# Ledger of designs, part 7: VH-VL binders against L-aspartate semialdehyde sulfurtransferase iron-sulfur subunit

Target 1, 131 residues: L-aspartate semialdehyde sulfurtransferase iron-sulfur subunit, of Methanocaldococcus jannaschii (q57563)
Amino acid sequence: MRKRVYYWTDSEHINKPVISDTILNTGVKINILKAKVEPQEAFLILELFGSKETIEKALNYLSKFGEVEEISKVIKRDLEKCVHCGCCITQCPINVIYMDEDYNVVFKEEDCVGCKNCLKACPFKAIEIFE

## First folded at step 2 (VH-VL)

Design g7 (framework fv_clesrovimab)
Fold by ESMFold2-Fast, scan of step 2:
Structure g7 (fold): chain C 131 residues (1-131), chain A 123 residues (1-123), chain B 107 residues (1-107)
Amino acid sequence: as target 1 above (131 residues)
Amino acid sequence: EVQLVESGGGLVRPGRSLRLSCTVSGFTFGDYAMSWVRQAPGKGLEWISFIDSKAYGGTTEYAASVKGRFTISRDDSKNIAYLQMNSLKTEDTAVYYCARDTWFGESYGMDVWGQGTTVTVSS
Amino acid sequence: DIQMTQSPSSLSASVGDRVTITCRTSQGISSYLAWYQQKPGKAPKLLIFDASSLESGVPSRFSGSGSGTVFTLTISSLQPEDFAAYYCQQYNSYPITFGQGTRLEIK
């Protein structure tokens, strides 16, 4: 089985080897799809592999050292509200938002992990993520 | 980039053998389990066989309809999964799909499928 | 073997309709249930796994629910591209089994 999650950890836990400890304590396999580590915080997008029980154990373990959010996988953009300003492009941690040759903002929706960063960044409220 | 391509299908007489191949690209093949699923003309989906990653035991499983006649195998060095089909019957006529499955011997959901290869068993 | 029974076997619907397909299992499978969509001449596409988890790239109008022996796939507002066959599949035990399929047709 697999599951993609959004993971945030605060400054108290940033120095712990949380990913390796999770693997060792649960038997889960983890692929890191994205990582952004700052002195005060870390943000990761993780893909977990294992049985349903193993993944649930892993999510429980990760939650001891940070915040885990299961990823909504569906994003929708209201083209009537979107003015193609590009504010969402830099906020996408997996680079599925880009500008085409005509300066229109394009979403590669099939690759979206539903992290909500672009939703929060859009000043026109043109983006909706379904949970 | 992730792609599965089946080959080896065709027209064959009852009692004969065929070997299907599933060539994989775009992911680390050795980390994933693989399944074969077939669909007879105008009918529903039937799971046939499963093979786990060698790291997790390399176990195989078969549907009762094919047990003893079909053998699933894999060659991780070539990124190919195989289905050896012996003693073919007219009831084996179907489109055969290969699909990517779990790596822990628990079937997750088959998230990536090939386009299928057609096997027709008739005289 | 775990028997999977879908209802209805076929239904006709219009764009914008709310559509519900049910899958019943002969024994308990917890939440180890996936839903697939198949268009004519194409391979199946995974929609839902773990009974209610939406696969990446699948529109939010699709949702799954249920546990144990009764499961439901819902399409909240049917779109033209949704006319297809739908299959449930259990992965609680071997052999892996599928429902017989539900054909969703234009009214």
Scores: ipSAE 0.000, ipTM 0.501, lowest interface PAE 15.0, mean pLDDT 81

Design g8 (framework fv_clesrovimab)
Fold by ESMFold2-Fast, scan of step 2:
Order: C-alpha cells, then sequence, then structure tokens
Structure g8 (fold): chain C 131 residues (1-131), chain A 124 residues (1-124), chain B 107 residues (1-107)
C-alpha cells in the first residue's frame, strides 16, 4: 500500500537523519513529495510505501521526532463542470495536475495530498475533496 | 499468521435473513478496513460491501445489488466483521468471502488476505 | 459504475510461455487497479496492486503495467501452478468492480 502524510520536525531533530533512519529501521520506502527546510524547522510531505504493518511502524518511528498528520483524501472532479481551463495546474504545490496533448486537464489523484489549493482556484467549482 | 474464517452460511428460503461472521487473527483487527466479496456458482467475483477502521470513521459502502438489504458491521473487541443479509433473493446465492483491505475508505487498495469463504444458497 | 472488460476470456498456454492478459476500463482509473489469481475451490490471492506493484511473496515472473483505461498482467515464464483464473479490480471509485475473469488453461 501507500500513505501520504504531512510531517513537521522540531528544531531539536532537524539535523538528525530521521527519514533515512525510518527507512533503515522499518523497511518502509519513502518519497519526499515536498520539502521546506528552514534553520529552525522542517515541513515535509511524505509518501510511504509498504505493507500496512510496515507503514504503521514507520509512522510510530516518525512521531518520536516530530508531528505526523495522516492524509487519506480523495479528490473528485466533476467532469460536467470542468471546462479544462488549467487554473488548478499552477496552484498544485506537488504538480499532480497537468495538461495532456489534447489540452485536457488531467489529475493524478493517487499523488494528491489534499491541500485544497486547486479547489479554491477552480472558478467553476468542479473540484471536491473528501476528508 | 494472518487468518480470516467465515461462518454463518447455509440454505435459506427467499425473503429470509442470515448473518455471516468473519473471525480474524494474526493482526490488529481494529487498524484495518474489511470487505465482503461474493462469487455465484461458476461466475466471477462481485464486491458487496466495505467498512473502514473506526479510527478512519467506520465508513461503509455497498454494491447497488445489496444496498438497503445488507448491513456490514464490526466488533473490534471480538475481532469479528459481520454481514447481516435481509430479504434474501435467489440471486444472492454465492460463496461469500471476507477480505482484509490493505488501504482505507479513500484508497481501498487491494484485498491482501481472504477467508476460505462460506456458502449461501437461497432456494425455495 | 466502472465496467471492467478482460481479454481474452479464456486462454490455453504451455509451461514456459509468456502470457499477457488485458483489462480495459469504461473510464479512467489512474493506477488504482489490482490483479488477483484464483485456483478452483480456493479464495483469490492478491498479485499486483497500484497497477504495477508486486505483492509481497508473489513470484517475479508476474508483472503489471498500464494506467488510465488499459492495463496488462504478464506472466513471463508460465509455471504449472499458474493455471488459474485471473481477475482485475478497480478501486478508483465505489462501487468497487472486478473484470469478468480470464481462465488460463493447459494447452
Amino acid sequence: as target 1 above (131 residues)
Amino acid sequence: EVQLVESGGGLVRPGRSLRLSCTVSGFTFGDYAMSWVRQAPGKGLEWISFIDSKAYGGTTEYAASVKGRFTISRDDSKNIAYLQMNSLKTEDTAVYYCARVSGDYFIPEGFDYWGQGTTVTVSS
Amino acid sequence: DIQMTQSPSSLSASVGDRVTITCRTSQGISSYLAWYQQKPGKAPKLLIFDASSLESGVPSRFSGSGSGTVFTLTISSLQPEDFAAYYCQQYNSYPITFGQGTRLEIK
């Protein structure tokens, strides 16, 4: 399976190799979808891959060194309302919305982390995010 | 060792009710979503119902063929998932499988472990 | 509902053959597709999830590919234990739906 999380590290743990230690200690695989690292804190959007048991161990490990918020959002697009204008593309911080060669807007829903930027950007209210 | 064991199947007349049970062991039941999938004799697989873990809200879903007649539930203290089947029809005749969901309501990714199945025959 | 159509519905093959089964969906499902193997009288077994991810314990001769509306399951060198029914299944939206199945038989 896969699971997406927001992860915040406190200043005490910024210089620790938390991500690599999590992988080494649990066997989970991790993609860093977004990172904002400042001298006092770090914010990451992580995608974890593994069995449910492995992911649970990884979340437990990460929680010892920071704050974890699990994200299991589903983004739905109403194709009757969507006119493929592309306003949502530039508002996606992880670039999972793109335009195909026919100029149709395509969502890679499995990579969505539920931040809602595209929902606010759509002038036709074609996007819903379930929490 | 992960095990799922279904029980409660049998022969029943149309219009009657049955309750199926799925007793699980070898994992933390409360952390997983569960589903029921059936298979009519000589036919393919049909997903029937889903229930999320209580931590994720315990949300349920049903196939249109059973909506309003079947109810999925769970008892985490006993490690049992249930399928209450009301107003049974001959079309409900099938082997009913209990399965563990490797995901959640939003991404119900893969049924990674299945029970052996329990047979329900609805006949006059 | 998302309709899942498998081709072929049945297939005869010999040990050592490369076998490919195709699953077509009535609407786009991104990569939200799983493949299952079912032997007579037994429960299904998960082989592939997320279109191409191999389930733990499944032999590497099994592989999945595809996205959107066309997906394939490939068995690179068929073994005697691989003669079974195979099902694709989407989990993009409720209701969850399966393909009609492909029966893989000995030639």
Scores: ipSAE 0.000, ipTM 0.532, lowest interface PAE 13.2, mean pLDDT 81

Design k1 (framework fv_cosibelimab)
Fold by ESMFold2-Fast, scan of step 2:
Structure k1 (fold): chain C 131 residues (1-131), chain A 124 residues (1-124), chain B 112 residues (1-112)
Amino acid sequence: as target 1 above (131 residues)
Amino acid sequence: EVQLVQSGAEVKKPGSSVKVSCKASGGTFSSYAISWVRQAPGQGLEWMGVIIPIFGTANYAQKFQGRVTITADESTSTAYMELSSLRSEDTAVYYCARSVYIEFSGSTEYFDYWGQGTLVTVSS
Amino acid sequence: NFMLTQPHSVSESPGKTVTISCTRSSGSIASNYVQWYQQRPGSAPTTVIYEDNQRPSGVPDRFSGSIDSSSNSASLTISGLKTEDEADYYCQSYDSSNHYVVFGGGTKLTVL
């Protein structure tokens, strides 16, 4: 299975190789979707891959060195309202919205982190986030 | 439940700076933007700027550019608004407010929770 | 940039219905969500309507919001007026072109 999380490191643990240690100690695979690292803090959007048990171990390990919050939001697009104008494309910070060769806007919904940027960018209000 | 708690009232001299804090509890601090809105006595609401901790971006209303700095400390779930070169017309109640809709540019569309407000008085 | 224009004051008797308008000066009112905030003297604003017509939990259903594209306006309607509704009401939208929040000038509601 896979699970996406927001992760914040606290100032006491910012110098520790937390991501590498989590992988080595649990066997989870981690993709870093976004990272903001400052001298006393770090924020990451992580995607974890593994069995249910492996992911639970990884979440517990990460919690020792910071704060974890699961991303539970699901994005949906109303195709009857969408006119494929592309206004949402530039507002996606992780580039999961693009225009195909037929000029249709395509959402890689499975890669969405639920930040809502595209929701307000849509002039036709065709996008919904379900929490 | 989400709550925003601001620091107490301040009295400042013209030309000085003030730094107001806004501590968030409940919910996810770094997933939301924090805006600052002020209200001069008897006047309406005026947007000053926003910070989106997750994107590392802050954006300011043109009127306040160069004088306002909005920062966030994610470890303490606290946002700060510092206003420099204070003038008598900066006397106002300053509110922090949490924004639900976030743009990559650091702008927000609406506020779901408001702080209680901080009165800043600038007098000679 | 656009402006949001509200009447400075409205008044109505208890039990009646009042409507407060919020008119956008340029661009379509429907291009961005409109919110409504209630502010009583000495208090912080609180949200009574968000995303044009949605109510936060705890806000009674006598508060409603609507958009009218023909007049380029949003409206806050309060039915069954109560003395406790006496407050200042602000509409708010977002200017996508300039990346900033726009507030209306506010409307003082008096319930007499």
Scores: ipSAE 0.000, ipTM 0.496, lowest interface PAE 13.7, mean pLDDT 78

Design k3 (framework fv_cosibelimab)
Fold by ESMFold2-Fast, scan of step 2:
Structure k3 (fold): chain C 131 residues (1-131), chain A 126 residues (1-126), chain B 112 residues (1-112)
Amino acid sequence: as target 1 above (131 residues)
Amino acid sequence: EVQLVQSGAEVKKPGSSVKVSCKASGGTFSSYAISWVRQAPGQGLEWMGVIIPIFGTANYAQKFQGRVTITADESTSTAYMELSSLRSEDTAVYYCARGTSGYDILTGYVTPFDYWGQGTLVTVSS
Amino acid sequence: NFMLTQPHSVSESPGKTVTISCTRSSGSIASNYVQWYQQRPGSAPTTVIYEDNQRPSGVPDRFSGSIDSSSNSASLTISGLKTEDEADYYCQSYDSSNHYVVFGGGTKLTVL
């Protein structure tokens, strides 16, 4: 699985090998999507890859040197293109796509983590994810 | 517990500017979205904009773009809303409100609001 | 961009149940979370329902929220109505395309 997180830390801690130590101590893989270092503090946008247990260990380790918060992404669905076939439902690894009582496909846009699996699954190309 | 405390009431002349503060205490300040919402006398709630303090970037409702500036000072855990070129129609109670998610302003998600300031009455009169 | 429409006012006697609707003008009501805020005169709003149907700690179970996709509306239901429930109620959702927080126009609840 993967998780995107905000990571806030002071600049002294980020100068230590915190990312490397997290990888070595947990086995997680980390991609740095964005980095901003200011005199008082630094923040990173990280993408973590691993099992649920591995990611949890990594987040706990990172929290010793800063603050971590999971990022939500925005999904947009083009209702003119969507025929409510449901192909996207089974492809969402975090189950934020479901079918309502009228058999219309519904997305909870705020809960999306931006993995794009539903984009690949939609034969009508009705789904876009904004970053 | 988390508490948002706003600055006191202001009386301003048309054409001037007002700057309202919102000081947060308890909990984490930097990672939570702070929105500003106003309410004219007898009217509904109107969203003005939001800031996530760690980024220092703000997003504004189109109606207020060019007149409103929202900033944050992380060292004092205080958010500010400055509204310029004041008109009589700007007479309202101005609230700050904290978003529970703290989600990135770039993704746009900044609600639900879990804590509200007490409100600041801004009166614009000549 | 979409609007949320609420009835201007509703009234009911103590002990009864009242329902306040919130209708989305375009796009599905279910695509974004809906929150409900209670505002008593002279006070800041407080949250009574978040994420469609969740209650904050301290909010009585007499308050409930629901989504009805067929009418493209969210509803706030208050059962066992009490005098202290008299307030203005606002629904709120999010327009992810425009990165805009949308409020309904508000409903004044009068308890006889």
Scores: ipSAE 0.005, ipTM 0.581, lowest interface PAE 11.0, mean pLDDT 80

Design k4 (from k1 with heavy chain V100T I102H E103S F104G S105D G106T S107I T108E E109F; framework fv_cosibelimab)
Fold by ESMFold2-Fast, scan of step 2:
Structure k4 (fold): chain C 131 residues (1-131), chain A 124 residues (1-124), chain B 112 residues (1-112)
Amino acid sequence: as target 1 above (131 residues)
Amino acid sequence: EVQLVQSGAEVKKPGSSVKVSCKASGGTFSSYAISWVRQAPGQGLEWMGVIIPIFGTANYAQKFQGRVTITADESTSTAYMELSSLRSEDTAVYYCARSTYHSGDTIEFYFDYWGQGTLVTVSS
Amino acid sequence: NFMLTQPHSVSESPGKTVTISCTRSSGSIASNYVQWYQQRPGSAPTTVIYEDNQRPSGVPDRFSGSIDSSSNSASLTISGLKTEDEADYYCQSYDSSNHYVVFGGGTKLTVL
């Protein structure tokens, strides 16, 4: 099973090896998709792999040291409205939008985290997010 | 450290609109929510709404639904609150505040940093 | 939808302890966290308590928060009262069903 989450932690916990401790205590595997570490705060987008039970234990453990929010949004692109201008590519913080060899914009939709940056960037309003 | 700096005082006519800005510094703008809270002279704090820039999602108090719009521009780390159809009762100091999430199972908003406030006076 | 009710004013002498209550009109006070904000005249509010009983960095340990489920109330307690504590105090919680922030009416603390 695979689950993506937003994770926030403060400077009180940033010096602790929270990701490593979560893996060691639960057996979950964690991929860090995005990290923003500031002097007082840290924000991460995490991808967790394991059984349903293992992921539940991991989320419980992470919540002891920060805030967890599960990502449940779905992105859809209207191909009739899209003119492949590429404005959305630079606005994706996790780089799941790219241009192929023929200059067509391609979305790796299953890897989207629902932040809506690309929706705001599209001058043709070709992108929707469903909750 | 984090600071929220708001635009200057405004005097508006009844029926017009006002747009107040809130510029965040400290590099965490897109990771946190920004709320708008107003305070009429001599009165208490009243929550108007919140925007979560990472989701592009805004939510408003029922009293302001339909005449308040909260937006964010991540490129300038600036949040905006626009209030339309102004009445004399809208005369207040308007604050932006950074909304932090609680530790534990439930994500709830509380305010860790506040802007200095913007006085909006509605008079004819 | 619920309301948070605070006393309009409280007063106490320097060095004494004062307690300000915040009562929830419906649903349990313990269902959501309670925060407390201090606002001095002419200033923006600042946080003195978050998550029921936690203190931000820089807030003295004279400030404490508590929850009493039997009275459906939260309380802010300030011990060793100082003249600089004179301010308006607001409690705040969250309505999870409507997704919005609820403030109490505020309490004016006078240090005599």
Scores: ipSAE 0.000, ipTM 0.497, lowest interface PAE 15.7, mean pLDDT 79

Design k5 (framework fv_cosibelimab)
Fold by ESMFold2-Fast, scan of step 2:
Structure k5 (fold): chain C 131 residues (1-131), chain A 123 residues (1-123), chain B 112 residues (1-112)
Amino acid sequence: as target 1 above (131 residues)
Amino acid sequence: EVQLVQSGAEVKKPGSSVKVSCKASGGTFSSYAISWVRQAPGQGLEWMGVIIPIFGTANYAQKFQGRVTITADESTSTAYMELSSLRSEDTAVYYCAREIEYEVGSGTYFDYWGQGTLVTVSS
Amino acid sequence: NFMLTQPHSVSESPGKTVTISCTRSSGSIASNYVQWYQQRPGSAPTTVIYEDNQRPSGVPDRFSGSIDSSSNSASLTISGLKTEDEADYYCQSYDSSNHYVVFGGGTKLTVL
């Protein structure tokens, strides 16, 4: 089986070798597709390979040290709430949010993997993800 | 509605390279996996490799490692498969196919297939 | 790494039921989902069964899939056989050890 997930680790667990421990404890193989590492936090898009049982064990193990979410592909922005501050741009691990020539924030929604980092980053609550 | 449209038939000399394209329309291209599968005349389906365009990550079947390169251009929603050092045994119809992702523990299957591209290798 | 083995050919009369097997050489058939594809002459394959036993929209209920762990096999069953069912059928699963898509060798179904 092959499964893609969003994984977020908080500052409490950042010093633990979570990816390697997950592999050693479950037998799953993991590919890191995207990584965005801040001093206190890490955000990863992971690809997991294994049997049905192995992937379930891996996701359960990862959830002990962070958040695991299935990738949602539907995102909407409320343009009346959005003030185009750009805080979401730096939080997108796959870089599908950008500034146009008029300094308006643009989402390439068709390429969004639904990791929710931009939703958490928006101080105006202008972003919604449909799952 | 999703469609995959492939480039036209090619006739190549042994030792040359071929690059086949697969253009996606309707629906999300970049975050889905695109596989390449070939079928020699009268033979079965043989998986060659896969790419997930948004990540630029590709993986290849052992038999084709070193000869195959799969790439994607997100701006045109097009995936490419390039096969080098062609031999007569590479004569086949080459398909692109989109893989759908499911819930935890589910596999992938091919929900849409291109029409196929015949590549003939002869001297 | 494993292989999926199918019979090379099966034949049956219109209106009858035919079953095509797909046997996994090592590891459990139930460890990964099994899909079934239909390929008519001159056409690209289309999915008739996914996730062991599910039908895509537009596939008639005459098509069904099953898993038998005791024989380590998946099966595609087609009831009420029709002439348009003549095609090659391929099973497919995933090999987690090398990250490969694995196809069975294919079965030619003849309706006579």
Scores: ipSAE 0.007, ipTM 0.610, lowest interface PAE 9.9, mean pLDDT 81

Design k6 (framework fv_cosibelimab)
Fold by ESMFold2-Fast, scan of step 2:
Structure k6 (fold): chain C 131 residues (1-131), chain A 123 residues (1-123), chain B 112 residues (1-112)
Amino acid sequence: as target 1 above (131 residues)
Amino acid sequence: EVQLVQSGAEVKKPGSSVKVSCKASGGTFSSYAISWVRQAPGQGLEWMGVIIPIFGTANYAQKFQGRVTITADESTSTAYMELSSLRSEDTAVYYCARDYYGSGSFYEAFDIWGQGTLVTVSS
Amino acid sequence: NFMLTQPHSVSESPGKTVTISCTRSSGSIASNYVQWYQQRPGSAPTTVIYEDNQRPSGVPDRFSGSIDSSSNSASLTISGLKTEDEADYYCQSYDSSNHYVVFGGGTKLTVL
């Protein structure tokens, strides 16, 4: 099977040894689809290949060094809580959140893969992800 | 509700190329992977490859690697499958299918199929 | 690479139960999910079972899926057979080592 995950950790923990050790210890194959490395933290989009059991072992191993989030398909925004501050825009790794000409934050929900980055970024807790 | 609409039937000569389109409604295209599966007359289903538009990546079955190219045009929500160096044995119905992410995985579980495009390769 | 082997054809009378097997040639059948598709002549396939035993909305509860690790096979069971169940049925899994979607050869179900 294939599984896409978002991986957050400190930049010093994201290195070839972590990915390599995951592969060696579990037999999973990993493709790095996107990487964003900052001085204090890093974010990766990983595609994992293996059996159901192998994927589970790999996710468990990765979680020892950071946070692993499975990509889910559903996102919901509470418009009563949203004040259109835009904090979620810069935290969307796939650019499906933007500000329209009237300065309202717009979600292209149908293009969302449910990574939770915008959920973590929202200071008003206006965003929910269905699991 | 959601549908994948494919281009019409094609008749091609051996050695030529064919490009089949698969148009999805808006977000169905971007949020899901699109796989291509063919079926020769009287034969079973054969997977050719998949495109994951949001990541800009495509993966192909080894049998078709070098001859098949799967692309996506985000502006029109259309995926394409181009098969080159056509042979008589490439005569088949070509389907696009939406790959269901489920719990965030590419299970290669297809929930919506296009109607199919008959490609006939004849001399 | 592994193969998924199905019987070429099965037949049964209306109202009875039929089971179609899907056997994996190497590696465990349980190591990857199995899906089942129904295809009537001239039509695109439709999903009747996904993730081993899940049924899509709109598919009757007469359709069920199961995995048997002892025989290294998956099975599609259709109870209360109706004439409209007559179709080709394909199992499908994923070869994680080679990154390929694998289909079974298909089974023609005749209801008579």
Scores: ipSAE 0.006, ipTM 0.558, lowest interface PAE 11.4, mean pLDDT 80

Design k7 (framework fv_cosibelimab)
Fold by ESMFold2-Fast, scan of step 2:
Structure k7 (fold): chain C 131 residues (1-131), chain A 121 residues (1-121), chain B 112 residues (1-112)
Amino acid sequence: as target 1 above (131 residues)
Amino acid sequence: EVQLVQSGAEVKKPGSSVKVSCKASGGTFSSYAISWVRQAPGQGLEWMGVIIPIFGTANYAQKFQGRVTITADESTSTAYMELSSLRSEDTAVYYCARDSIVGATEPFDYWGQGTLVTVSS
Amino acid sequence: NFMLTQPHSVSESPGKTVTISCTRSSGSIASNYVQWYQQRPGSAPTTVIYEDNQRPSGVPDRFSGSIDSSSNSASLTISGLKTEDEADYYCQSYDSSNHYVVFGGGTKLTVL
């Protein structure tokens, strides 16, 4: 299974190798989609891979050293309004919007992290985010 | 404990611009968004816009598009709101507030003390 | 693209219960979370209710929130009114289609 989360480190645990310890202790695989690391804090967007049991163990482990928030937003594109101009592509910080071989804009909606950047970029109001 | 500290009161002439700062301390600046909300004397709260520093993106209320610019300096944990082409009706207390970049969390959990901007001839 | 409408003012005696409504002009009130803020004179707003009906730590259980889909409105209810509850109250929601924060016009609560 696959699960995407926002994670920010507990300030007391900023110097711990939390990601590698989580992998070693649970067997989960972790992809870091976005990272912002400062001396006093770290904010990460993580993608976890494993069985349901493995993911649950990983989330429980991560919660010991910081805060975890599951990504629950759903992005939807109105294909009747979309003219495939590509303005949304450059606004996606995790590159889940791209142009295919036929010059059609494609959304990997299942990989969206709900940041809403593409909404303001669309001059045709073709994109909507559901909570 | 998170604290938002804003710059001091300003008096400006019509047609000028003002830039208000909001310095965050005690929490995670880059993990949250900063919204700007104003309140004219005796009036209600009016949302102006938001910046999400980790993504470098800002969005503005339709009424203020073209006149407002919200920026962030991550090195100083400071957000800025600049309002141009000032009119007397822009006289208000301007607040910054911590906003969530995640829809499941409470959006305005910490507020700055407010900055009074007076526009007069 | 939508407005939140609140009564201008409400008044009630100490110890009684008051309810402040917040009506959404278009789209379902239940489609986005509603928060409630309290603002006393000279102060910044503070949250009394978030995510429709949740209370922040330190907010008395006299404060409660609810959603009524039939009237397309949210309500803030304050029971056991105290003089320190006298303040302006604002509802707030989110317009997901435009990524806008929307505030209600505010309600002045007088406790007499």
Scores: ipSAE 0.007, ipTM 0.569, lowest interface PAE 9.8, mean pLDDT 80

Design k8 (framework fv_cosibelimab)
Fold by ESMFold2-Fast, scan of step 2:
Structure k8 (fold): chain C 131 residues (1-131), chain A 121 residues (1-121), chain B 112 residues (1-112)
Amino acid sequence: as target 1 above (131 residues)
Amino acid sequence: EVQLVQSGAEVKKPGSSVKVSCKASGGTFSSYAISWVRQAPGQGLEWMGVIIPIFGTANYAQKFQGRVTITADESTSTAYMELSSLRSEDTAVYYCARESYSYGFDSFDYWGQGTLVTVSS
Amino acid sequence: NFMLTQPHSVSESPGKTVTISCTRSSGSIASNYVQWYQQRPGSAPTTVIYEDNQRPSGVPDRFSGSIDSSSNSASLTISGLKTEDEADYYCQSYDSSNHYVVFGGGTKLTVL
């Protein structure tokens, strides 16, 4: 099975090999979709692969060294409300929202990690997340 | 929109091998697990194995271990299933299926159209 | 390894409710998520229920899933039965011990 999560860690644990230790201690496979690592904090978007039990162990292990939040997966854009202003483009951490040659905003919805940044950024409330 | 397009039907002799392709379009190929599932005429669905292209890892059902090889070519967004030492019992429709991103865990959101492999002398 | 057992066939009249069971032979049915697929003749399967009881977009709310730990089974319930629901239905779960996808044997639903 698979699960996508936000992960952030505090300065106390940033120098520990948390991702590597999680894999070694649980058998989970981890794909890093986005990473922002600074001297006092790290923010990651992770995709976990394994059994339900393995993923639960991995989430428990990760939570010992930081904070984990599950990411919603289903996103829809209401084309009647969308005016193609582009505010959501700059707020997408994995760049699945872009402007085409006709200045229309395009979503690669199936590549979305469900982080809700674009939902919060849209002044027209054109974006909906189904959890 | 996402599509999985499989290679065409094949007729093979007992003892030979067959390699079926599954080309993905419209989404990220590497991050999605691709399973192979077969269905003999009038029978149920039988899982054969899976590959996760980004990890290069494959896993196979015990029944097919040693006869099946599942591979992926990320440059062409294509997954392959090769079955060797073919027997008449291997006559079936072979499907590729993509693990769902939107639906959650261990479910399939897109299926290929199926490839009929007939094993006869 | 475990098996998922379904009835071979079920039948019911239009407008009625039908329930298809999926029983796990060993280990708890609740240990792993259960999915349900619909397959019409000549077509690839499509998902009608995922993660025990969730519906994909476009699947009508008359389809529902449930888990019963006391009978160690999952169930697919279709209310307001329509002729278009006539198909084969497969349950599917995951075996964490060997990382196998496990399908039930399938149930032929006839609407008469």
Scores: ipSAE 0.008, ipTM 0.537, lowest interface PAE 11.9, mean pLDDT 79

